# Designs tried in a protein design chat: VHH binders against q9uj72. Part 6

Target 1, 324 residues: q9uj72
Amino acid sequence: MFCGDYVQGTIFPAPNFNPIMDAQMLGGALQGFDCDKDMLINILTQRCNAQRMMIAEAYQSMYGRDLIGDMREQLSDHFKDVMAGLMYPPPLYDAHELWHAMKGVGTDENCLIEILASRTNGEIFQMREAYCLQYSNNLQEDIYSETSGHFRDTLMNLVQGTREEGYTDPAMAAQDAMVLWEACQQKTGEHKTMLQMILCNKSYQQLRLVFQEFQNISGQDMVDAINECYDGYFQELLVAIVLCVRDKPAYFAYRLYSAIHDFGFHNKTVIRILIARSEIDLLTIRKRYKERYGKSLFHDIRNFASGHYKKALLAICAGDAEDY
Below, E stands for the ipSAE of ESMFold2; O stands for the ipSAE of OpenDDE; V2 stands for 0.75 times the mean of E and O plus 0.25 times the DockQ between their complexes.

## First folded at step 1 (VHH)

Design n10 (framework vhh_7nfr_2)
Fold by ESMFold2-Fast, scan of step 1:
Structure n10 (fold): chain B 324 residues (1-324), chain A 127 residues (1-127)
Amino acid sequence: as target 1 above (324 residues)
Amino acid sequence: QVQLQESGGGLVQPGGSLRLSCAASGFTFSSYAMSWVRQAPGEGREWVSSISGSGGSTYYADSVKGRFTIARDNVKNTLYLLMDSLKSDDTAVYYCAKSSPLDEWLKYFTGGYFDYWGQGTQVTVSS
């Protein structure tokens, strides 16, 4: 089943699902000048992604039209991005977000960092295939041409999807910690290469041992050391990797908090995280968010967003005002 | 407990008019889309009309478009269907239906698009 039983997510498979009836309701909703946005929200946010794919097939069979295309034609702004985003299989959605991060005006480095630092080997492999299929371009080549320096080298390593799994070696962890400590003091190109190879290639469980040994040697937290020794997108990427290794839901809570409270209100980041994590760990992200920031994600979204856009985000986030 | 109670049905001549009402209780009425669905004798259920939670968007089946008007009063928690130019083909039991709740999906508790239905009200169009 493409839509798994995700215990920590907020969106689950609907029981007694009828894709023909859902497609009919969506067709009715999309035909008027003032599209029935409440109906779109109520159906699409209450079906898992696999069920949304079945609805799209039923819609095509019934109307001879593409559901995503009709929604993009009838909807606008951020609400369009939310509704259309729900209709992407996860690897294709990652590919879509990466394409737009690189092929728009300028490069959205934070989008590249978020996706490539957080995805598993399997997710990386699947998104590379989806990217090639959808855009007839190689994801690795596009990353190379759009980025530079040690930031590029680190992203190129991550996009290989070759992180070690299930490996632990305490003696090697102590050696790797010494390398990281020396890299923070010397900061040469060779040291930056050694640093990124450790962070990108060692297993999460191995890196937790490395970070503990680093604390023992330096008397400093790994994130604090990186923040003192490096700068720019290279520093942000390294920090993202460390945070994902320690607690991936907490990393996404941090990203959501930053996106909601930063200048310009980074709508695309909020939309992307809520959709991408809805069937994986969004419920856990909500818990980390409340624990760390004192207010619920639900309450912050209510203050940040308005109208049907707000309703859609809150529906994906699930929960209620009692989450405060 | 969610409850939906229809009223306003009856016997009417072709070309006549009726107003159906649905009194809703047990949920935040303004947060959910509401629909009218009908079932003629010996036939399956047919969707008639839907209205968004705010009342800002309305949708109609082709068979009733231009003749029926769906409306809601979020202060009184009441859904309406104003039926004009009634035809014999409009003879059916009319049901008030509530859209699926957002948070119930987290519990796997409900199924389908509509999670609650009223008892229905009979509309007969005959000479």
Scores: ipSAE 0.000, ipTM 0.107, lowest interface PAE 20.9, mean pLDDT 83

Design n11 (framework vhh_7nfr_2)
Fold by ESMFold2-Fast, scan of step 1:
Structure n11 (fold): chain B 324 residues (1-324), chain A 122 residues (1-122)
Amino acid sequence: as target 1 above (324 residues)
Amino acid sequence: QVQLQESGGGLVQPGGSLRLSCAASGFTFSSYAMSWVRQAPGEGREWVSSISGYGGSTYYADSVKGRFTIARDNVKNTLYLLMDSLKSDDTAVYYCARTPYRYGLSSEFDYWGQGTQVTVSS
């Protein structure tokens, strides 16, 4: 997050909320031969996550059934993933996404990077607990078994959730910047270790000073230097950390743009970011997206998605193309 | 102020049954999922069971499934744990804990009781 920036989500608590009435409407929508998908969208995208949890309890009490289970039975494809995803508490949703990134066919390294590079110490702690509770597996052990090399070492550091949060030290920032400059010139295993230790452990405020000092001594931007000196998932992870430190909403705008415009169209990434950021900074992400790419997130989602899936994503994104 | 007070612990023989209670005060009880967490001598804390705010959803650790039943009375602001077919490895201090999540799928707890000792021994 940019220091001093006002950040805002797109989903807020509904006034005059009635979980019993909402559960009845959802039950009616799911019980018919033709599922009323518009009703699902209109209710679930216009309630905050805490309210959706209350609706799930009312649904269970009323019908003796699990709302998430019923939606998974009645819905298909990406629309199913959106509706089910809205029903997860944030730490549990992060745990869910990480589990499927590692336990599916192959490993989704970009999902691991996005979540572990962007989450705060508190979010990482809650995510580890949710993962253990939901899957009876240790998140750290699963990351270790699915990854390797300096990429693994960096993810292992981030998953500890022990980033410094203290005051800035300009003298130390100058020293750390020199270490980063040497790491870009020498590129040894020891220098890669020093690089990840600095980026994973120093506070965001401290790292901003480090990046400024790096620009002063090297004559180049930290992201540009990393891109010139490193490669693979290690490089992508280091870049993700730097981008999150500088402007976390801009990082998510970058991830959304890449997911929408890459070959194969990474639907899971679009769904994950819109849901995970809906109550945090998604409105700010929309602003960064338009500023950086010239077209609104609304415009690009409308061109990327179709049907009720499109309606659901646009409802979470909120606003009009003119508002971005 | 949030207060959680456990009761009902004691000595019981293997294969026996015991009922724990937790009296809650200082908050809207029905708005929070509640959990039972135990700590055996010389071991770390182990989550046992959780129940959602209105009691519609219940969750159990694999070690207690089929033997323990969690319940709540939102009128009396009381959480219960019914323990059947007790084993020697169920010996622990049992804590009542409040979760910040209404749905109950969390091992993160914001308030704890003082604990009640359960000893399963002949």
Scores: ipSAE 0.000, ipTM 0.123, lowest interface PAE 18.5, mean pLDDT 85

Design n2 (framework vhh_7nfr_2; at its last look DockQ between E and O 0.01; V2 from the best seeds 0.00; counts 0 for: pae E 23.1 > 2, grease 28.3 > 24.2, SAP .748 > .668, placed apart)
Fold by ESMFold2, look of step 2:
Structure n2 (fold): chain B 324 residues (1-324), chain A 122 residues (1-122)
Amino acid sequence: as target 1 above (324 residues)
Amino acid sequence: QVQLQESGGGLVQPGGSLRLSCAASGFTFSSYWMSWVRQAPGEGREWVSSISGSGGSTYYADSVKGRFTIARDNVKNTLYLLMDSLKSDDTAVYYCAKGLRYSYGFYYFDYWGQGTQVTVSS
């Protein structure tokens, strides 16, 4: 057991990288008689995001064209979403997904939960900047206008990106746990406010102490207590926060499993997680997925996706030798 | 271009059975999820069932689970919905849909057909 648990992605910088050659090959694939979708996959899933940005710059320099735009014109359906998504810088991809979750009729609350419950302070600040620059809108204002109640209040706290870091106070952990337990018994607006303030503002290290004290006081697991006491998107958001504090890769494994199995294949959720986590912790997510669900993520994607869309997802996911 | 043509709808008594078919053309059928979606009078569209490209995985809305069976024939490029134990609440136009997406809290589909009417009345 070593200090500082290590997480790992599945996509790494390619050795012997030549962005001009890559851009030329992509130009040939996109502007020819038929789009060579296998070429797109073989290049773009085998380069890290920083390298993809250099390819896009080279492409624009050589052809005077926007690579993302050209892919959107030639590609369709979910394959387009994967390939275009790979070309976004990470903060802009989060901003893009949040914008589309709120634009138009209705709101995709699960997208809001997934992104805002899981991102670090630094990631949130960068995504807010990207949102403003890309859409000329304020992310916080859009969340406020598109959501309501304690769900809104919790999202607004998360999007500030000001969670405490590195602080622990065992005596305060016991007191915080008592507040959480009382909030599960008494469900007033003030109790809900106190509960979400603790979950949104305390450091991950402190919250792990709080959750242990909660189990000591109540005899109940924190997630089970929230599930019994609350409902709706507020409950789902609180659970997402707790799961991310405990084991963020396991949270994403849970989200992927749900997206694949519970209501059919939720393509956007699978695409979003694979792209967003590919250079951060997707390898660790794969390990948690297999540990919890028995089958590899690779296997489940192979069985539910098809065509070049499947090939792209599997290239991002990668597999163990036994998957091939 | 993509074409989806539903057939097999009709009038049925409660407790009866129907089989819907959807003939598909203009795309590689076996490479895509296929779905059935329905719309009752005066209501929004409701997802009914989906099947993976290979046919190895099937999913159903809670309202139809245990009564409806989705199937596909990748040689004939045809999607099926076997409907048993029909209820008056199953009355709707049933659409065949290519692809399956979930965004904005809704299911989205790449293409869908013209629909076939199913009416369950006593």
Scores: ipSAE 0.000, ipTM 0.095, lowest interface PAE 23.1, mean pLDDT 86
Fold by ESMFold2-Fast, scan of step 1:
Structure n2 (fold): chain B 324 residues (1-324), chain A 122 residues (1-122)
Amino acid sequence: as target 1 above (324 residues)
Amino acid sequence: QVQLQESGGGLVQPGGSLRLSCAASGFTFSSYWMSWVRQAPGEGREWVSSISGSGGSTYYADSVKGRFTIARDNVKNTLYLLMDSLKSDDTAVYYCAKGLRYSYGFYYFDYWGQGTQVTVSS
């Protein structure tokens, strides 16, 4: 099993795991007209995703029914989204989120930015295959048809999953920094293409060198330069790439803070990040969140959400109000 | 008891071919995705290829696409990996892995074989 020790996450494999017992408890919890939501939270947030998949198999064997389907029928609103979200393997969850970002009433560009700017080559490959398997549609084609302009061009580059890995060349970094500086000064379509190609294709290690050289040449932070020179979703996507290169957990902390404190509250974003990062780096995201914003993620979630939805999010987040 | 037993590994010259087999027992073989995962010396595990229970869907890592073919025989409960145009960077221990019913075919595995060594060198 790929479900190992993730010290940077908040959800870990349960010891003495019994999927048959867990499936039986969940079956009881989902009985008609009286759903034990506390039981659902207690079990699903205290098992890693691989173990949840084994529970789903045991549930199907025991009841002849699909666990995620039964949960979607018995639960409602955001609590349903959290519980159902936990039942997706990560590539299928990414595919699910991208599908709903594009096939809803409108396009959720911020969801496209978050996922495509933050995922590794391997994760991009896996989500493309999962998307095709789940929806019988090509992810690249759907992105192309739902987006436009330089924003589309940049997303199309990222979805190829062909970023260089482990490459460092100080001389090339100095050269690339000059190209980025010229792109910020001239701002033509050709320069937007050059900027995108560097940010999407160079390795993270190489880009960190490029950003340092850019600061030396321009006297500006790379994010500040992008914010002054560009606008719209193209600007937001470029900024997301830079933030992920510098400190991916800090990027997710920023996204969570924005989602929690924006007018209207972006529940889908909070749910998506907590679930998607729970076994990767959510513990580090919590640390960055408290360092940057002065309050714990736990504290802000407690104030943002209510009821069983709140309990579920806090269980995934883990810790308490004084933790990072 | 679920058991997965690999065979067919060995030493081959660059450009050569090799066929790996995995004999499965203890579960309804045709109902589950099956995969090959490799691990080179000093490296993490790398997914190579997956095949659906019926054999109707196959997926390959970009590094092996066009060179490797995954296949299964549900009557014999056997998984295969046909490896052509082998390169030195294909040197690794190759593991047969059983997927979970509800998981995506090449993401989660609940049982692994002991592995078979493939060495590509002159």
Scores: ipSAE 0.033, ipTM 0.499, lowest interface PAE 6.5, mean pLDDT 88
Fold by OpenDDE, look of step 2:
Structure n2 (fold): chain B 324 residues (1-324), chain A 122 residues (1-122)
Amino acid sequence: as target 1 above (324 residues)
Amino acid sequence: QVQLQESGGGLVQPGGSLRLSCAASGFTFSSYWMSWVRQAPGEGREWVSSISGSGGSTYYADSVKGRFTIARDNVKNTLYLLMDSLKSDDTAVYYCAKGLRYSYGFYYFDYWGQGTQVTVSS
């Protein structure tokens, strides 16, 4: 249930920001005999994305080189992914992650679920544009080609970025709840379609009402009902949508916990979430993480990551206290 | 233990009005849909009306729409049915029911009261 808590990120605009000075420092760090990784962390994790873009521009102007390119050449492994990831504007980063999730053999369905279930209409439109510009492909077409069944249909619905916003209707919510209940009972293809249409198109405010009414009708939690009635990536996507509607920070806390504990520290997921949410709600995610799992995100990252990679993740996470 | 007790039934003339009540206990009243169902002699049970836990949503069978009003008081754990413009065809035992399940136009319920008799006769 959404409690209306204040949402806050971990990375903020640095005061007294000087992009030229930062670019000089980064130039020194990258062009020296040994790459000063600590300098990269100290600067890039303490600047907001807009500031990082300004640094990149200054860098280009000063050295005639692309900062991201230089980092990719000189850095390696997951540390490279973190530092390079920080340099993307948010829509382009989403596009980047989606592209790589679908590129090559196989598809990272969990990445698709995570991004498309959690992004706003505005974010979706921006990432679609970024995707097209960067890769000269249509995001919807690529999703369509890489997925199938009701899972595909649901993703295609989400990627349209046309979720309703604003006005709530309790009567309509009750009706939709009945539809959802019936869908859970009958489980036909038609019912699955109705189910995902409701979950993908109704406003978050309206869906909260729908979920309440669903519980009133069925006596069951929406997530539990989905888990009992459906399976596969379709199920996982539906659950992700519901969780994001209830509490988006809590959803990401769940994703991080699973990535760290259930999947042997899934680096791509951890990096993606920390970077993507650092200026949005990562502090809130930390709080939800601590509340739900009893240990801080900081603690778990510290224990499972190593080297400058760990330092970078912890810096993005911000804070060194284990209380949240 | 879930308990539902109906009251307010009786004999009324066509065109008259009645108010049914259902006292609920043994569960969190406000968390559940509540419904009225009636059964005429020799007939099956017929759904009449339902109301959401919050009271924000109400539904009626076509046969009673515009004449009956379902309401609830969550503080008193009481469900109501205001019946206006009663007809002979409204004669039935009226049951209070806990919960609501919906499937292909059919409604199902978890618990039922003992019912109260409503007789509409000239």
Scores: ipSAE 0.000, ipTM 0.228, lowest interface PAE 14.8, mean pLDDT 91
ESMFold2 (binder alone), look of step 2: mean pLDDT 86; pTM 0.861

Design n3 (framework vhh_7nfr_2)
Fold by ESMFold2-Fast, scan of step 1:
Structure n3 (fold): chain B 324 residues (1-324), chain A 122 residues (1-122)
Amino acid sequence: as target 1 above (324 residues)
Amino acid sequence: QVQLQESGGGLVQPGGSLRLSCAASGFTFSDYAMSWVRQAPGEGREWVSSISSSGSYTYYADSVKGRFTIARDNVKNTLYLLMDSLKSDDTAVYYCARGKYYDFWSGYSDYWGQGTQVTVSS
C-alpha cells in the first residue's frame, strides 16, 4: 500500500445558503423581458451541486415549474448546455452524457471512453442506477448493443464496477507485467482478453507496480507499447485506462487541451469535463494543465469561448490567466 | 508563450555523430520532462528518448540504446541529443517535445518545435 495524491475541485458549498431566495432570483431572471444570464451564472456557478438541487426543489415549489426545462426554453447553444448541465446530480449527468453518446445523432466513442475509463466503482454503480432511473434502459445492454469487438468487451468489463481495491503484490505485478509483454508480442484474441482483464480489474496501486515492472522487462513505456501493438477505439480505451491510473487529473488536462485546440473545438467535451470535475479535482486538473502546456486553462478558455458561455466556463474553472 | 526551437541537424555519413539542441522558452523548463521524437519520410512518429525534469532518469528506444545520449541544462533551458554511430535508418526530422512520460502516446496536443532534419547517407 501507498498514499494517494490529494486532489481539489473549484466549486465548494456556499456559506449562508438560502435556496428560496436563490430560486426567487432565478425565477426573476428567467421570467423577465430579457433573460438575465449574468444572474444565472452568478448563482449556479457559486453553489455546489447539492445546493443547486435544493434551489431546483424550491423553484418548483414556488413556481410550479421545472428549472432545467425553463432554462432550456430561454437559453440557446452551448450556454444552455452549461447551465442545464450544472443542474444534474453527478451520476445523472454521467448517465445523460452516456445516453446522448449512444442514442444521439451519432455515436461518440470518445465520451464512452472518457467516462467509463475514469470513473470509480462507486461512480459506475451510481451512474448505472441513474441511467435506469432517467431512461428506463439498462446501461450495460445499451453499451453492448452500440459497440463491438474487444472495445465492447473492455467497456462491458469497466461498466461492471468491479475493479479490485486493497493490497499490492509485487510478485503478482511482475507476473502481470510479463503477461502484458507477451500480449504485445503475440496480439491474439486471448492476449487482448488477458490485457483487458488486467487493466480493467487490478487496483490502481497494483497497476502502477505492473507498469513499473513492464518497463523493467520490456524497456518500453506501457502507453508506447499499446500504441505500437493495437489500434482503433480498443487502443484509445486501453491508453485512457493507463493514463487515468498514472495521473487522472493529467488525463483530463490532456482531454481539455485536445478539445480546445484539436479536431475543431469540441465544446461538449470541455463543458462535460468542467462540470463533472468541478467538485472533485478540477483545481488539480488546472495545475496539471499549466504544468504541461505552459498556459492556464483560464487563459485558453478565455481565448476559445465568447459571451456568456465564456463567462460561465470561466466561473466554473475559477482562478485567473496568471494562476494555474 | 511556449516555444521550442531545435538545431544541430544536417548531413552525416554512416558511423558519424551529431549533437542536437532544443532551446525552450515561455515556461519553467526545470518542471517538465522532455523528449525527442523523430519522423522519417512517409512514416509515423517514433519516440526516441526522454529525460526527467531533474535529469536524473533517462529512457531510450531500443533502436537507439547505446548510440544516443539525452541530456539537459536546466540553467540554460536547453535539451540535447548526442547521436553516435549514426545509421541510414536514423534519417528523420527530429522534434523536441515537452511533457511527462505519458505525453508520447498520441502525438496530439503536445508542444513541439519545427523540427531539425538529420540525414545519414554515404
Scores: ipSAE 0.000, ipTM 0.108, lowest interface PAE 20.3, mean pLDDT 85

Design n4 (framework vhh_7nfr_2)
Fold by ESMFold2-Fast, scan of step 1:
Parts: C-alpha cells; sequence; structure tokens
Structure n4 (fold): chain B 324 residues (1-324), chain A 122 residues (1-122)
C-alpha cells in the first residue's frame, strides 16, 4: 500500500542526533560529584534503541569504559533497572529477562508467559540466538529444566518459533473449534495437548476464525471457556495466547494494569513492557489502557512510582500527563 | 451478578483491632487473587495487602507488615483482613478488589466493592 507507515510507539529517532555529544553529557552526569539522574532520563528516554547503541560506542571510545557498567555502579534500585534496560537491543533484552526469570530467586512464570506468548517467529529466533550468545546456555533446555507438565509442553512449542503464517481455512476452523469444545468438556491430558497445539501452531488469522466458530458452537467466549475449564500457569498461558491473537496491545494494557494494581508491586513487569514496547505499540497500549480502565497509564504510573524512577517511566510513556 | 461486599469497619481506639470481611458472589472466587486497598481522606488509593488464589502466598505494604493479616476462605467465598495495633494513620475507606479479568469482548473486569470505613481515633 502507498500510504506509508504510521508509528504506534512512544519513542522515535531523535532529529539532529549527535552520539559524541550525548556520550559526553552522560559522562559528565555519571562522573560528577552528584549523579545527574535528570540528564540520564532526558537523553536515554528520548533516543531510539539504535541511537542508544551508538551513544554506548561513543562513550567507550571517549572514556574507555562501558556505559551500562558505569550506570550500574552509580545507580540503584528500579531506576538502575530502567536505565540499564534501555541499553539492551530488543532480542538481547528478551534474553536477559528470560534468563533472570529462570535463574533468579525462584521462577517468574508470568515473565515466561508474557514473552513467549507475545513474540513473533522472527523475535523468538532472534532471542534464542541472543540467549545462547549472552549466557552460553540453550534457551529451550533452560525452559525444560525450570518448568513442568502441560505448561512446559506449551512453552516448548512456542519457543520453536514455528507458528503457521498467513493462511485461513474456515472448514478447519470449525473442526478446530469442535476440538477445543471437547477439550473444555473432557479436560484430559490428551485434550490439553490438542488445545495447546491448536493455540500455539495455527496462524493468528486462522485462530480468529477458530474463536468465532467456538463462540457460535459453545455460546461462550474462548477466554471465558478457558478460565472455567483450566487453572494454574497452563490456563494463564492459554489466555495470554488468545488475548495476543485478539488484540496484542490490549494484552499488554492488561499486563500493565495487573502489575500496577494487583498481586503486590511487579516493578520488573512495568519496566519490561514499557521498554520492550516503546518502539512498537506502546502508544496503542496507552489508548487501550485508557479505554478499558477509565484512567490513563500515565496517571497510574504517577501514583504507583516515585522519584527519578517515576520520572523515567513517565518519560518512556510520553503522554497523557493531563489525564486523571 | 458480580458483587463484592465489605463489612467489619467502624470506629476503634489506637492500639485496637478490627476484622474486615469481603463476601464475594457472581464469579468463581477461588480463581482470583484478592487484594485490600485503602483510601485515606484527601489521598489517593494505597495498596494494603494481597493473597494468592489458594492462600499460599501473602503480600503486605511495609506500613502494615506485622500488624495486618490477610486470609481467605474459598469454601465461603470470603476474604478477610485482620487488623491489629491500629494507628490513626490507618483511618481510611477499605476496598476489597480482585485481579482484572478478560471477559467476552476482551475487556477486563476489575471487581471492586463499595468500601467500608475504618476510623482510628480516641
Amino acid sequence: as target 1 above (324 residues)
Amino acid sequence: QVQLQESGGGLVQPGGSLRLSCAASGFTFSRYAMSWVRQAPGEGREWVSSISTGGGSTYYADSVKGRFTIARDNVKNTLYLLMDSLKSDDTAVYYCATSPLWYGSGRPFDYWGQGTQVTVSS
């Protein structure tokens, strides 16, 4: 189509970008008597990731030091996590988050669900390579060792990055919908396997037809059916897949709302989503958030976070400041 | 019909105790994490405590840790907040809330109660 592209993110390439000047300003901010956190925020949240990589190269050339290392030394707490997180290329950031979900204190199953249910085949392939290069471990083997049961089987399918693309078959959609309905009624291990294979392997376009046929047959929405029939992380993973197929920005809005308002404070989730989606669809996520929750994402971050951490998150969010 | 109904609030002296209850109906209570959130006069909402679906994990705000205990009874579809050593700073409307739920159109449901007033004053 000859209409051009519309960017739905909140962070864009800065005009008249000068990586040497930015590196010098960051060097001054980090090596001063007081760390100038406002300078870090103003530069790093207002450059795209490619530009931040060029700044890191200029910083190394100018000071003989690693920018991420210097920030980790001078900063603390969640503010450190935001600033350091911005310095990762996207596949390496996904790999970083997955590594810490599995090799940190306990296992963060919600992080595994969020990343593996939402990423495209290309993104899965790139994160697998980044994980291997960064950690000298196989991502698939680490997922297998850290998880179990049908939850494991579903994640192992998703991490292959082999979802079908770009076709629809209405007759097969009706057949798959019947299989899903039987799976909800019988709830056997074989039915859980069939449900998982359909949701992980069919194209997004095909699954939208399957969900329509399921509602026609059962009288129930696919998410509602899964919530009534299954439980635990397996249920949460299946729901995440359905929501991503239906409206991926709305899924991330849901994840952000949950992280801010529910189940303790999931700072890592808020940080990860804002950074990972800043150049993809974070503007659309903001719109879905406001439509569904009646308050802006900006308003809720302002009330949730404090200090320079709050200022950094609001800068990445980049709008709706006047919205209550 | 989805309903969350808080009870057990009232006037209590500093150092006293109260037990808040939240009766849930119209949804599968045992499948949702539950939270207590309070709002003091003239202030925004403050998260107080959360409990996992089975009650195996509990979380508390630093301001209430060691004084408050969250509990749930999935057979009775009831959430509890046991408040001990109450302080004037605990004066607020206390709300029972559940996790967002995606329903039908992909819209989340945030099930909130009407609130119960707790006043700690001599």
Scores: ipSAE 0.000, ipTM 0.178, lowest interface PAE 16.1, mean pLDDT 84

Design n5 (framework vhh_7nfr_2)
Fold by ESMFold2-Fast, scan of step 1:
Structure n5 (fold): chain B 324 residues (1-324), chain A 122 residues (1-122)
Amino acid sequence: as target 1 above (324 residues)
Amino acid sequence: QVQLQESGGGLVQPGGSLRLSCAASGFTFSSYYMSWVRQAPGEGREWVSSIRSGGGSTYYADSVKGRFTIARDNVKNTLYLLMDSLKSDDTAVYYCAKELTGYYRPLAFDIWGQGTQVTVSS
């Protein structure tokens, strides 16, 4: 238990919580002659999601209005996306992000990869239910219609939420590593199917053994071999699975760094990861980010974001530029 | 023979442009992240930019973001750094470096080139 996979978030339940008082303060901030954005940040980023749901209920009871709707009417741009995003229960937020990845202008394949490669079986089941309730469509059907080829087949496997959980088998790991090595040599459609079956269906503990055996057989890291042998979104998805198996917080650190430093700045990705991971492992993500890139996530957000949007992201991120 | 060989450095005026190249041999270039690292006179090494094995993802230091572009040609086993809007503080020896295997490791390098001098001065 000493070398456990301990992870920590940045947002915790507020002590002495009063949802009626918070709803009243938010009502004043949104319904005044000028919107008090600092009040929105100070309250919503310092309450856990369950507490934000209680605030929304108190707001509805007090004003006869929807808090998320009022925020969308009064706020604009990325600041609106952050504040509204904080108001979603996690499965519904995942469903919301997947819907907009598929039904917006073009398909955001990187959003599909990020969510479906990183979520647990339980998170996948809850997300599918939320998606169906919110959009009156099956998530599986929408993925099938919006994607194609081996990329589609891999996403369809992941969205089943049926990854193995249980005992490891070292002999099977050696056998699976041989199959992966052969797939990298021959690269046929059948080999892409074999890669998919192993990476999507074996437990994380089992896959760590498979990757070790693969390195012993091939002399290559699993990520390097995939990058050499495959291309496109299929390759990106396989790499995302491997990275999540090895170190999920490090995968999110990589995604954040890419989003912040890419052309046009992928604001939606930064917002999504900070919100989705705030109560899970965002502090651990910050640590991996600093270790990998030499500068804190706080530092990079401060340099690339501005105004109340910056303040909101930094409040969710927490910490400072000198730490991680 | 495993090696990295840089070229394209030189003297350029402030606001000018340069294109650095790095020829790789003796390993499977297409399988590895590649990086540019610079060292200014009297300073430590500063990471500048990295590019994923397939070219799908690129990363830049804050000081060069929007001015430099990293690129690779996996058929020719060549890494590039396109430097625009050069400043006097970009003056340094620029090294081509192969990253150690894996995304999850801190930026670390096992193969280095000899370096190419870039001087930005009037």
Scores: ipSAE 0.000, ipTM 0.173, lowest interface PAE 17.4, mean pLDDT 86

